# VH-VL binders against Regulator of G protein signaling 22 (RGS22): the designs that were tried, part 24

Target 1, 129 residues: Regulator of G protein signaling 22 (RGS22), of Homo sapiens (Human) (q8ne09r852to980)
Amino acid sequence: KFSDLLNNKLEFEHFRQFLETHSSSMDLMCWTDIEQFRRITYRDRNQRKAKSIYIKNKYLNKKYFFGPNSPASLYQQNQVMHLSGGWGKILHEQLDAPVLVEIQKHVQNRLENVWLPLFLASEQFAARQ
Key: E = the ipSAE of ESMFold2; O = the ipSAE of OpenDDE; V2 = 0.75 times the mean of E and O plus 0.25 times the DockQ between their complexes.

## First folded at step 4 (VH-VL)

Design t8 (from Tb6 with heavy chain L100F D101S; framework fv_tezepelumab; at its last look DockQ between E and O 0.70; V2 from the best seeds 0.00; counts 0 for: pae E 4.8 > 2)
Fold by ESMFold2, look of step 5:
Structure t8 (fold): chain C 129 residues (1-129), chain A 118 residues (1-118), chain B 108 residues (1-108)
Amino acid sequence: as target 1 above (129 residues)
Amino acid sequence: QMQLVESGGGVVQPGRSLRLSCAASGFTFSDYGMHWVRQAPGKGLEWVAVIWYDGSYKHYADSVKGRFTITRDNSKNTLNLQMNSLRAEDTAVYYCAREFSWYTFDYWGQGTMVTVSS
Amino acid sequence: SYVLTQPPSVSVAPGQTARITCGGNNIGSYSVHWYQQKPGQAPVLVVYYDSDRPSWIPERFSGSNSGNTATLTISRGEAGDEADYYCQVWDSSTDHVVFGGGTKLTVL
């Protein structure tokens, strides 16, 4: 499981390198950016706001999360749209933490169900066992 | 093998222009934000500019704002820096750097030297 | 704008632990990244997000960040660790990347 990988910093970095060689880094970048947002303390509201806006602008667009290569189904994309308060709110406001957590769940699901099995079956991983 | 290769440096008089290029290979260039960072001889690192993965956002250090323009061509895997109205204080090695995650630079080119002198 | 302060130099004997500090007002609320630059070479990322390492960086490199000080720790220092080390943050008020002034590590 992906959660197990998080407890092994060396294997996490190997997984990141694996995704690089397979042109699939956007999922991990999105997951990582949201994870770092969650670690910024509530007292640091300027940095939390800036990070939220950065995540929104980089990932919540038709080139990634709302596009054909999204980790979320069209239904799940619409659910996120509803949770955020609609497209107009996404365009002009920061996203609340619950919205970012929901997005992260979909991204994590693809990391766990698509990329992690391929990584664990890779020659690179097998050579280290 | 990931690579970033800068080119276009040289010696130029104050007030003139120069264009730097950074050629990327071995990774999906269009997924990554890119930056220019410079280092004057014997000095520390100074951030210059950022461009987002799709070119939709650009931002500059105050020292270069209005004189430098960052651009990218994702079809050619190239990053560019157009430097106008060059000053002696722009003398530095210029690095292109790849942004892995929010302003974390996990790969850097070898740099290209720009010397502005009369 | 935001300022990061590093000592100009740090010296350690071979096999000893080096600690390189990066001072900033409430730097513990920032994510701090560290770069190693050997003479004539480009910088290399050694620690990011305070304490994470790229897979090619040995575990003897570690980082911490709290209060007004971030620290890069290099255990069992080697001659190959001699380099300039820079800390780096993002300043939300200017949307600028900020580097510290750099610390030269000497292993004698």
Scores: ipSAE 0.220, ipTM 0.780, lowest interface PAE 4.8, mean pLDDT 88
Fold by OpenDDE, look of step 5:
Structure t8 (fold): chain C 129 residues (1-129), chain A 118 residues (1-118), chain B 108 residues (1-108)
Amino acid sequence: as target 1 above (129 residues)
Amino acid sequence: QMQLVESGGGVVQPGRSLRLSCAASGFTFSDYGMHWVRQAPGKGLEWVAVIWYDGSYKHYADSVKGRFTITRDNSKNTLNLQMNSLRAEDTAVYYCAREFSWYTFDYWGQGTMVTVSS
Amino acid sequence: SYVLTQPPSVSVAPGQTARITCGGNNIGSYSVHWYQQKPGQAPVLVVYYDSDRPSWIPERFSGSNSGNTATLTISRGEAGDEADYYCQVWDSSTDHVVFGGGTKLTVL
């Protein structure tokens, strides 16, 4: 269902706006940033490093991914932590691509199972059908 | 209805200071990086400065380093640009722009005109 | 510093396809964004990350990027498309946003 949304730019934008009106834009922003990271060519090491560090700083902290309202369960957070090489590595190094992809999975899961159903059930969505 | 509204522009003499402000509404301001971009009359776009979503990072174009300071107040949904030691070449329309993804600007204000002349 | 080069002007007849190029050294390794600016107005994002398009931008607008050239393509050009168009990248080596010089599109 989320894939269907991705293939409809207009509805995707409505979904983004929907999240903004609910002060819940971080999941989609995180997902989108990681998606764009995946699009950076491997040859552009500097841009990949910069983007990875940006993503790490913005999302892999106690205010979001490792926070009380995380898109990932505590167990999943721990898995990502171990996959990342621990806090020491997270704090000082860029994240590897596999770590980012794993984070994106958890974020996408909440988008699909929590926010997307709410969006589809919204009056705004119904009005466009 | 996302909106960015610049203010604070005007006419000043060289060496003087001016403070621009950008009022944001219709979105969670604290989630987004913000930029200033300027455009001299009849010229192209020139990037000026960036401030990250939480203010933890700032960076400036070489042309304004040491003279301009970008700040934000997330509690007031406001972006600011303190411009000191203004020069004639700083004359431009100044836009605030929202960064929705890595240095990509999806919303712009209508701009405020700054004129530096003797 | 990294430099983006655009032709100063491009002209097309109504209904024809306009192509605006943005040249840069190995620009294909960058993510290129495009902005439209009509007279007296603020810039508007029309293409981002080479080929993505905001939902409010017509499908007539498309983008591509490879090698040393990024291209904004406007199919079925109409009078309303007359504007200045700017390409833009982020240069990781300097941590600067870089704009092209802009291209004035005329539809006559």
Scores: ipSAE 0.384, ipTM 0.855, lowest interface PAE 1.3, mean pLDDT 93
Fold by ESMFold2-Fast, scan of step 4:
Structure t8 (fold): chain C 129 residues (1-129), chain A 118 residues (1-118), chain B 108 residues (1-108)
Amino acid sequence: as target 1 above (129 residues)
Amino acid sequence: QMQLVESGGGVVQPGRSLRLSCAASGFTFSDYGMHWVRQAPGKGLEWVAVIWYDGSYKHYADSVKGRFTITRDNSKNTLNLQMNSLRAEDTAVYYCAREFSWYTFDYWGQGTMVTVSS
Amino acid sequence: SYVLTQPPSVSVAPGQTARITCGGNNIGSYSVHWYQQKPGQAPVLVVYYDSDRPSWIPERFSGSNSGNTATLTISRGEAGDEADYYCQVWDSSTDHVVFGGGTKLTVL
């Protein structure tokens, strides 16, 4: 189970290495960046704002989230765009936490339903002990 | 096996230029942001510059801004640092470093020594 | 600009626990990373995001971060732990990476 893997730091690192060998590190980096954003307190608004802009600029573009290798379907991409207030807000404003949580869900779905089963069936997983 | 190998260091006189390169292998270079970090002899670590995975964003430490230019060639798995108008204060070992997530440097090269002296 | 303060040196007896501090205003709201650097070698990530540890780093290494102080703890110290240790954060106000001045750990 994915939540079990996330709660075991050593297993998480083995999974990270597995994704590295399969050129799929962007999914885990996106998930991790949003997870760290969610841990920032309201009292640290400068860190929170800067992190939101960083995540937006790094992942919400045509090279990743809105591109051909997106973890989200076209339908799901449109849902995220609607939640974000459209392209104008994505291009010129920081994104709210609910939008980032929704993006994280789509990234987690691919990690959990595509990459985790491949990892568990891999020789790398068997050799991790 | 993941590797970052710096090259291009040497001895150069003040006011001249030098170009450093970092060759990456063993991982998908185009997925990662890359940084340059330097260390003057006997001193601590000092951040120099960042370039995002697609080259769309670059930023520099105030001490090098306007003199250094960070670039990357994802087709060749190379990171570069063009260093112009070098000063004695730029003398340091220069490391390239890979950013895993939000400025966490999980892999570093072995460094290349730049000495600026007359 | 944000400043991280580390003691210049810390000594520990073999088998005892070393604690290396990293002071910063409200550092508990930042994510702190720690690097080990042995003479003539590149830095190695030993603790990231306050308390997470890479798979190649032994459990003797741990981290904490609260209030104005982050701490790297090395239990059962051994000669192989002798190195310079650097804490690191990202300062959002300047978009700069900030390193502490480094702490030389001596096991004697």
Scores: ipSAE 0.370, ipTM 0.815, lowest interface PAE 3.6, mean pLDDT 86
ESMFold2 (binder alone), look of step 5: mean pLDDT 95; pTM 0.959

Design t9 (framework fv_tezepelumab)
Fold by ESMFold2-Fast, scan of step 4:
Structure t9 (fold): chain C 129 residues (1-129), chain A 119 residues (1-119), chain B 108 residues (1-108)
Amino acid sequence: as target 1 above (129 residues)
Amino acid sequence: QMQLVESGGGVVQPGRSLRLSCAASGFTFSDYGMHWVRQAPGKGLEWVAVIWYDGSYKHYADSVKGRFTITRDNSKNTLNLQMNSLRAEDTAVYYCARELDYWYTFDYWGQGTMVTVSS
Amino acid sequence: SYVLTQPPSVSVAPGQTARITCGGNNIGSYSVHWYQQKPGQAPVLVVYYDSDRPSWIPERFSGSNSGNTATLTISRGEAGDEADYYCQVWDSSTDHVVFGGGTKLTVL
């Protein structure tokens, strides 16, 4: 299970390495960056704003979340756009936690249903101690 | 220098079809979303359609949905608009426009091509 | 469908400040872009995302957006500023672009 993987640091690192060797590390990186954002207290406005902008610049673009390799369908991408207050607002404003949580949900879905099964069936997983 | 050059406009009877093309040069066409925007004689700008940089997403104004089809060929740096079931209300100068970034801001426009739908 | 309202025309004396408004219900929650169109020419982006300027646009062009009104401000108006000006937003309910009706700026 993905939750089991998250509770084991060594297995998480093996999974990260598996994704890197398959040029598919963006999902795990996105999930992790959003998780870090969620751990910043809501009253630390400067840190939350900086992390939100970082996530926006790195992932909410044509090369990842709104591109052909997105973990979200076109319908789901549009729902995220709508939830965020629209296309123009995404680029220039910090994102609220509910928007990032929704993005993380789609990312986690692909990690759980595509990449984790592939990892568990891989030679890299079998070769671990 | 960036250029967008529209072609394919002309006079056409109601109910007929017309295909517009936009030739792009001076930038990496495959990195940018592209739009069609039209302007009826003496009237304002009206958005028509969008296509993302890779063609994976397309969307249309309600007034043209089901009649117009936007496509692109990144190997030839061309944007196309197939216009079917044309109406008098479709009479306009049609501009192709490049997104500045992903968010429907237009930083460069072609000079336009005139489409006249008349009997 | 969301509607943007612009005055049909605005006049300004040379060297004075022109202000062109774009009215929309709660437009302050949208990002507003502005285009200049001279007769027989393609539109040109002059202000985007409420108040930012492309590097090739003079500093005398500025914008603001709050409440129900966005404003394009052109300081030290000159004859070369005569054009139609259009505001634009993205409408999340329809997922399409909305333009204002345009404002003809006359420098007289």
Scores: ipSAE 0.007, ipTM 0.533, lowest interface PAE 12.5, mean pLDDT 84

## First folded at step 5 (VH-VL; framework fv_tezepelumab)

Design t8a (from t8 with heavy chain S101T; at its last look DockQ between E and O 0.65; V2 from the best seeds 0.00; counts 0 for: pae E 3.5 > 2)
Fold by ESMFold2, look of step 5:
Structure t8a (fold): chain C 129 residues (1-129), chain A 118 residues (1-118), chain B 108 residues (1-108)
Amino acid sequence: as target 1 above (129 residues)
Amino acid sequence: QMQLVESGGGVVQPGRSLRLSCAASGFTFSDYGMHWVRQAPGKGLEWVAVIWYDGSYKHYADSVKGRFTITRDNSKNTLNLQMNSLRAEDTAVYYCAREFTWYTFDYWGQGTMVTVSS
Amino acid sequence: SYVLTQPPSVSVAPGQTARITCGGNNIGSYSVHWYQQKPGQAPVLVVYYDSDRPSWIPERFSGSNSGNTATLTISRGEAGDEADYYCQVWDSSTDHVVFGGGTKLTVL
């Protein structure tokens, strides 16, 4: 399970390397950036705002989250668009935490249901067991 | 197999220009933000510039702002640094570094030496 | 400009634990990354986000960050750990990456 992987720092880093060799690092990068955003103290509003803008610009575009290889279906992409208040707000404003959490859920779903099973079945993982 | 290979270093006179290149292979270059970091002989690491994965944002250290230009060509998997009006203080090894997540540099090239002297 | 302060050098006997500090005002609110650089080589990421470690880095490397001090800890120090170590943050006020001045670790 993905939660078990999160608690095993060594295997988490092996999973990261696995995704890199499969040209699939974008899901884990997105998940990790949002996870770090969720851990930033509300007391440092400048750091939190800057992280939110970074996540929006790197991941919430037609090359990743709103594109053909998104971890979210078109229906789910539209639900995120609705939650954000529409395209104009995504394009020109920082994102609120609930929007980022929703995006992270879709990214985590692909990590859990596509990439993690392939990793656990990999020769490299089996050799360490 | 991942590679970042810097090139274009050399000896150049003050006031002249030099263009550094960083050739990327073995990973999806267009997914990653890229940085230049330099190190003067016997000194510590100094950040120079960033360019986002799609080239939509660039930012520079104050010491190079207005003189250096960072660019990338995702179709050729290359990162570049155009260095104009070079000064003796720009003498350093220049590294290209890959940003995995927000300002975390998980892979570095071996560097190229730039020497600015008469 | 945000400033990171590292001791210029740290010495440890073989088999002992080395602790390399990185001081900064409220550094505990930052994500701190650590790099190892051996002579004539490029830097290598050894710890990121305060305490996470790349898969190729031995578990005896660890990190912590709270208050005004981040610390890189290298347990069971060995000759292969001799290097310069740099801490690094991102400064939101300038949008600059900031490195500490570096610490030379000697194992003797």
Scores: ipSAE 0.360, ipTM 0.815, lowest interface PAE 3.5, mean pLDDT 88
Fold by OpenDDE, look of step 5:
Structure t8a (fold): chain C 129 residues (1-129), chain A 118 residues (1-118), chain B 108 residues (1-108)
Amino acid sequence: as target 1 above (129 residues)
Amino acid sequence: QMQLVESGGGVVQPGRSLRLSCAASGFTFSDYGMHWVRQAPGKGLEWVAVIWYDGSYKHYADSVKGRFTITRDNSKNTLNLQMNSLRAEDTAVYYCAREFTWYTFDYWGQGTMVTVSS
Amino acid sequence: SYVLTQPPSVSVAPGQTARITCGGNNIGSYSVHWYQQKPGQAPVLVVYYDSDRPSWIPERFSGSNSGNTATLTISRGEAGDEADYYCQVWDSSTDHVVFGGGTKLTVL
């Protein structure tokens, strides 16, 4: 399970390296950035705004989340779009925390159901067992 | 085997220009923001500049603003720093550093020495 | 500009716990990262986001951050830990990365 990796820093790092070797680091990066956003205190509005905008720009675009290789289905993408208030808000405003959490859910789903099985089945993983 | 290798350092006179380069390997360069950080001899670390993963954003320390330009070529896995109007206080080892998450640097090069003296 | 203050030096006996502080106005609201730099070497990330640790860093290294002080703790100090240590934050008000002045840790 993905939660098992979160509780094992060494294996988590191996997982990260595994993704990098497959040129597939974006999911974990997106997940991690959102996770760190969740750690920012509500009183730090400036940092939250900056981090939200960074996440929006890097991941909520047609190259990743709304792209052809999205971690989310078209239906899920549409849900996130509506949740965010539409393209107008996405383009000009920071994202609300609930929107980021929803994005993270879809990203985590692909990490758990696609990449994690591949990682666990890898020779590198087997060699460490 | 992630690696960052700086080059281009040397000795120059004040007012001259120098171009530093950082060659990245072992990771998807285009996914990561990159930074320059410098360290004067016997002194502490000083942040110099940042460029985002796609080059869409750049920002500089006040001490180098208007004189230094940070660029990247993702097709060549290269980070660059154009340094113009160099001053004696720019003398330092210059490191390139990878940003793996929000302004956190997990990999650093070994640095290249820049000496500005008359 | 935002300022991070570190003691210039800290000394600890082998096997004892070293604590390096990083002071800043309301630093507890920031994410603090720590770097180790040994003589003639590049900095190495040892703690990030206050208390997270890279997998290649020993568990002897830990971090905390609250109020006006962040702390890097190195338990069971050994000779190999002798180095300069820098705290670092990103200041949202200026969009600058800010480093502390560094602390030289001596293990004697």
Scores: ipSAE 0.454, ipTM 0.870, lowest interface PAE 1.0, mean pLDDT 93
ESMFold2 (binder alone), look of step 5: mean pLDDT 95; pTM 0.959

Design t8b (from t8 with heavy chain T28K; at its last look DockQ between E and O 0.67; V2 from the best seeds 0.00; counts 0 for: pae E 5.6 > 2)
Fold by ESMFold2, look of step 5:
Order: C-alpha cells, then structure tokens, then sequence
Structure t8b (fold): chain C 129 residues (1-129), chain A 118 residues (1-118), chain B 108 residues (1-108)
C-alpha cells in the first residue's frame, strides 16, 4: 500500500526514481506538492496562497488533471470542477484546501493502483530484496 | 543517465550580450520547472531566474530583471538564458537546475563560466 | 529580502558529528533544502523539506527545522564530507529563491 511506502523514506525515494525513469513523475510531483501545501501552517497565509496558486497552475490544466493523461476520470474531473466553483474560478483564483485534498485523493489512487504495483514488480525493487 | 549540459559561456566586455543554453536528456524535460543559479568566483550561490514546465510563468532576481530573459523549447529539450547589458557583477559560473517541487533543485548541470571584463 | 545566515566554517574531528546551522526569522515555517558542493563541482541535493533525503545520500545526513534555526547534521564525519554546504528556502513574499551564504565543513 502507498501509505506503507510513505513510512519507509528509503523505499519512497526509490519509488520516486522509478517514476522518473518511466517518465511518470507528474503524479508523484502533484501528490507531493499538495502534501507539502497541507503541512504549511494556517498562520502563514501568504505562503499558503502562493503554493495553492502554484499547484493550480502547474497541475490543474488540460495538459494534466483536466486532460487525457489525468489520474481522474471525466466524472471525477467534473466533480472537482463543481467543488472548485467552476472553470472561471479555477483560472482566476487560488484553490481552497478541500479542493486540493480531493485532487490529491485521485492522484494517490493512481499512484497506488497503477504505479506502486509496477514498482513492486520491478527489477530494481527485486534486487534489493 | 540524466544530464544537464550548459553551454555558451565566455569572456565578454561590459555592455555586451551572451546567450546560454542548457541541453537536457534522460528525463521528460517538459514535466519540470527549470532555473538558472549562478556563483561568482569564491562566492556563494545566487538564484537568477525560473521558468515553469510549460513556459507559462517566468520570474527573475532583481539584479537581472529587465536584462536577462529565460526561455525554453520543450521540443528540443533546451533551456536558454539571454543575457543583455552584461556587467562585471554578472561574472559567475551559471548552472541550470531542475525543480522537482517547492523550488527544490534535485538535479544540476556542471555550469558554464561567464566572465565580464574590459 | 529574506536572509539566511550560516556560519562561515565548521570543523569536526573524524568520526564525530558535524552540525551546520541556517538561521532565519521564523525559518521553522519554511521548507528548508540543503546542498553540498565540492570544489569545482555542481551542488548536490542532500536534504530537502527540512529532513527528507535522496536515496543516493547516506543515512548519516539528516536535517531538522524549528523556530529560527534549521540544522544539517552529518554523523560520523568523514574526509569525503568536506565541502561547502548551503541552505535554501523559497520566499513566497518576493517569489524569490534564497540561499544561505554557505558553510565550509572541514574534517580534521
């Protein structure tokens, strides 16, 4: 399980390298950026706002989350769109934490259901066992 | 396997221009934000500029704003820095660096030297 | 605008633990990254997000960050650890990347 991988810093770094060699780093990058956003204290509102806008602009576009390579189905993309208040708000405003958490959920599901099984079956993982 | 190779450095007089290039290989260049970071001889690291993975956002240190332009060509896997109106203070080794997240620089090139002297 | 301060040098005996500090106003609210640079070489990421480590970096390297001080700790110091070390943050108020001035580690 992906949660178990998070508890092993050495294997997490190996997983990151695995994704880089398979040109699939966007899922982990998106998950990581949202996870770090969640760690920013509520008292540092300027840093939280800047990070939220960064995540929105980098991932919530037609090249990734709202495109054919999205970790989310079209139905799930529409749910995120509705939660955000619509496309106009996504384009021109920061995203609230609940919206980012929903996005992270879909990204995590693909990491766990697609990438993690491939990693655990990889030659690199087997060699360390 | 992953490589970042800077080129285009040299010795130039103040007021002249140079264009630096950074050739990327061994990773999906179009997924990553890229930065230029410089280091004057015997001095510390100084951030210069950022460009996002798709080129949609650029930002510069105050010391170079208005004189330097960062660009990228994702079809050629290249990052560029156009440096105009060069000053002696711009003398440094220039590194290209790959951003993973939160301006974390997980991979760096070996640098190219720019010397601005009369 | 945001300033990171590092001691210019730190010395440690072989086998002992080196601690390199990075001071900043409320730096505990930032994510701090650390780079190692040997003479004539490019920097190498050794610690990121305060305490995480790339898989190729030995477990002897660790980090912490609270209050006004972030610290890079290198256990069982070796001659191969001699280098300059830089801390780095992102200053969201200026949208600038900020590096500390660097610390030269010597292992005597």
Amino acid sequence: as target 1 above (129 residues)
Amino acid sequence: QMQLVESGGGVVQPGRSLRLSCAASGFKFSDYGMHWVRQAPGKGLEWVAVIWYDGSYKHYADSVKGRFTITRDNSKNTLNLQMNSLRAEDTAVYYCAREFSWYTFDYWGQGTMVTVSS
Amino acid sequence: SYVLTQPPSVSVAPGQTARITCGGNNIGSYSVHWYQQKPGQAPVLVVYYDSDRPSWIPERFSGSNSGNTATLTISRGEAGDEADYYCQVWDSSTDHVVFGGGTKLTVL
Scores: ipSAE 0.138, ipTM 0.775, lowest interface PAE 5.6, mean pLDDT 87
Fold by OpenDDE, look of step 5:
Structure t8b (fold): chain C 129 residues (1-129), chain A 118 residues (1-118), chain B 108 residues (1-108)
Amino acid sequence: as target 1 above (129 residues)
Amino acid sequence: QMQLVESGGGVVQPGRSLRLSCAASGFKFSDYGMHWVRQAPGKGLEWVAVIWYDGSYKHYADSVKGRFTITRDNSKNTLNLQMNSLRAEDTAVYYCAREFSWYTFDYWGQGTMVTVSS
Amino acid sequence: SYVLTQPPSVSVAPGQTARITCGGNNIGSYSVHWYQQKPGQAPVLVVYYDSDRPSWIPERFSGSNSGNTATLTISRGEAGDEADYYCQVWDSSTDHVVFGGGTKLTVL
């Protein structure tokens, strides 16, 4: 059903607003940033590097992805850590595309299984049907 | 309802200082990067500065580097621009803008006018 | 520094399609965003990441980007579309946001 939102720009925007009103915009922001990273051509190495580092700094930290309210389980967090080459590499290098894609999967999972149901059950959503 | 409101504009002489402020409401301010963009009368848009969501990164246009300082207070949902050593060419409407994705601005304030003249 | 070039003005008749170009060296490798600014108002995002559109922007607005030219297309132009339009990118080499010079669209 998350794909349904992606195909409906109006509802997607309502979903975004819904998350904002709940001070829970980080998942969608993370998902969106990674999605846009995927759109950057391989030729633009500098932009890819910059955005990868931005994503790493903003989301791959103890305040979000490796934090207590992470969209990923501890096991999944460890998988991502290993996939990325460990903390040493995460701290000093850009993230590879496969790592970002894996992160996006976990983020999308929480969007689909936690936030989307709440959105669909909201009075605001019902009022538009 | 998303809102950005600039303040602090006015008329000053060259060499003087001015501090602009942008009050944000309707969203979790601390999750978003913020920018200042200015527009001289009858001219186009000119990017001025960026500050990341947590204030960990700042960057400036060459035209204002060394003279302007961008700051934010996430506890007060405010963005600020300290402008020192003002010049006539700094005369412009100054907008604060929210970055919702990589250097993309989805919400803008209505701007505050800064006039630098002797 | 990276430069974006826009025509100073574009004119179309009501109901016709307006096309505003934004030229830049290998601009197709950039993500281009477009802003509309009506007289006395703040800019409004109308197209982002080349072709995406905010939900509150009419479908008449679309974008494309390839090679050395990005294009904002406004179908079925109407008087309310009269405004200045700016293209914008982020330049990784300088870490600067770059705006085009703006294009004044007239519908008459």
Scores: ipSAE 0.614, ipTM 0.906, lowest interface PAE 0.7, mean pLDDT 94
ESMFold2 (binder alone), look of step 5: mean pLDDT 95; pTM 0.961

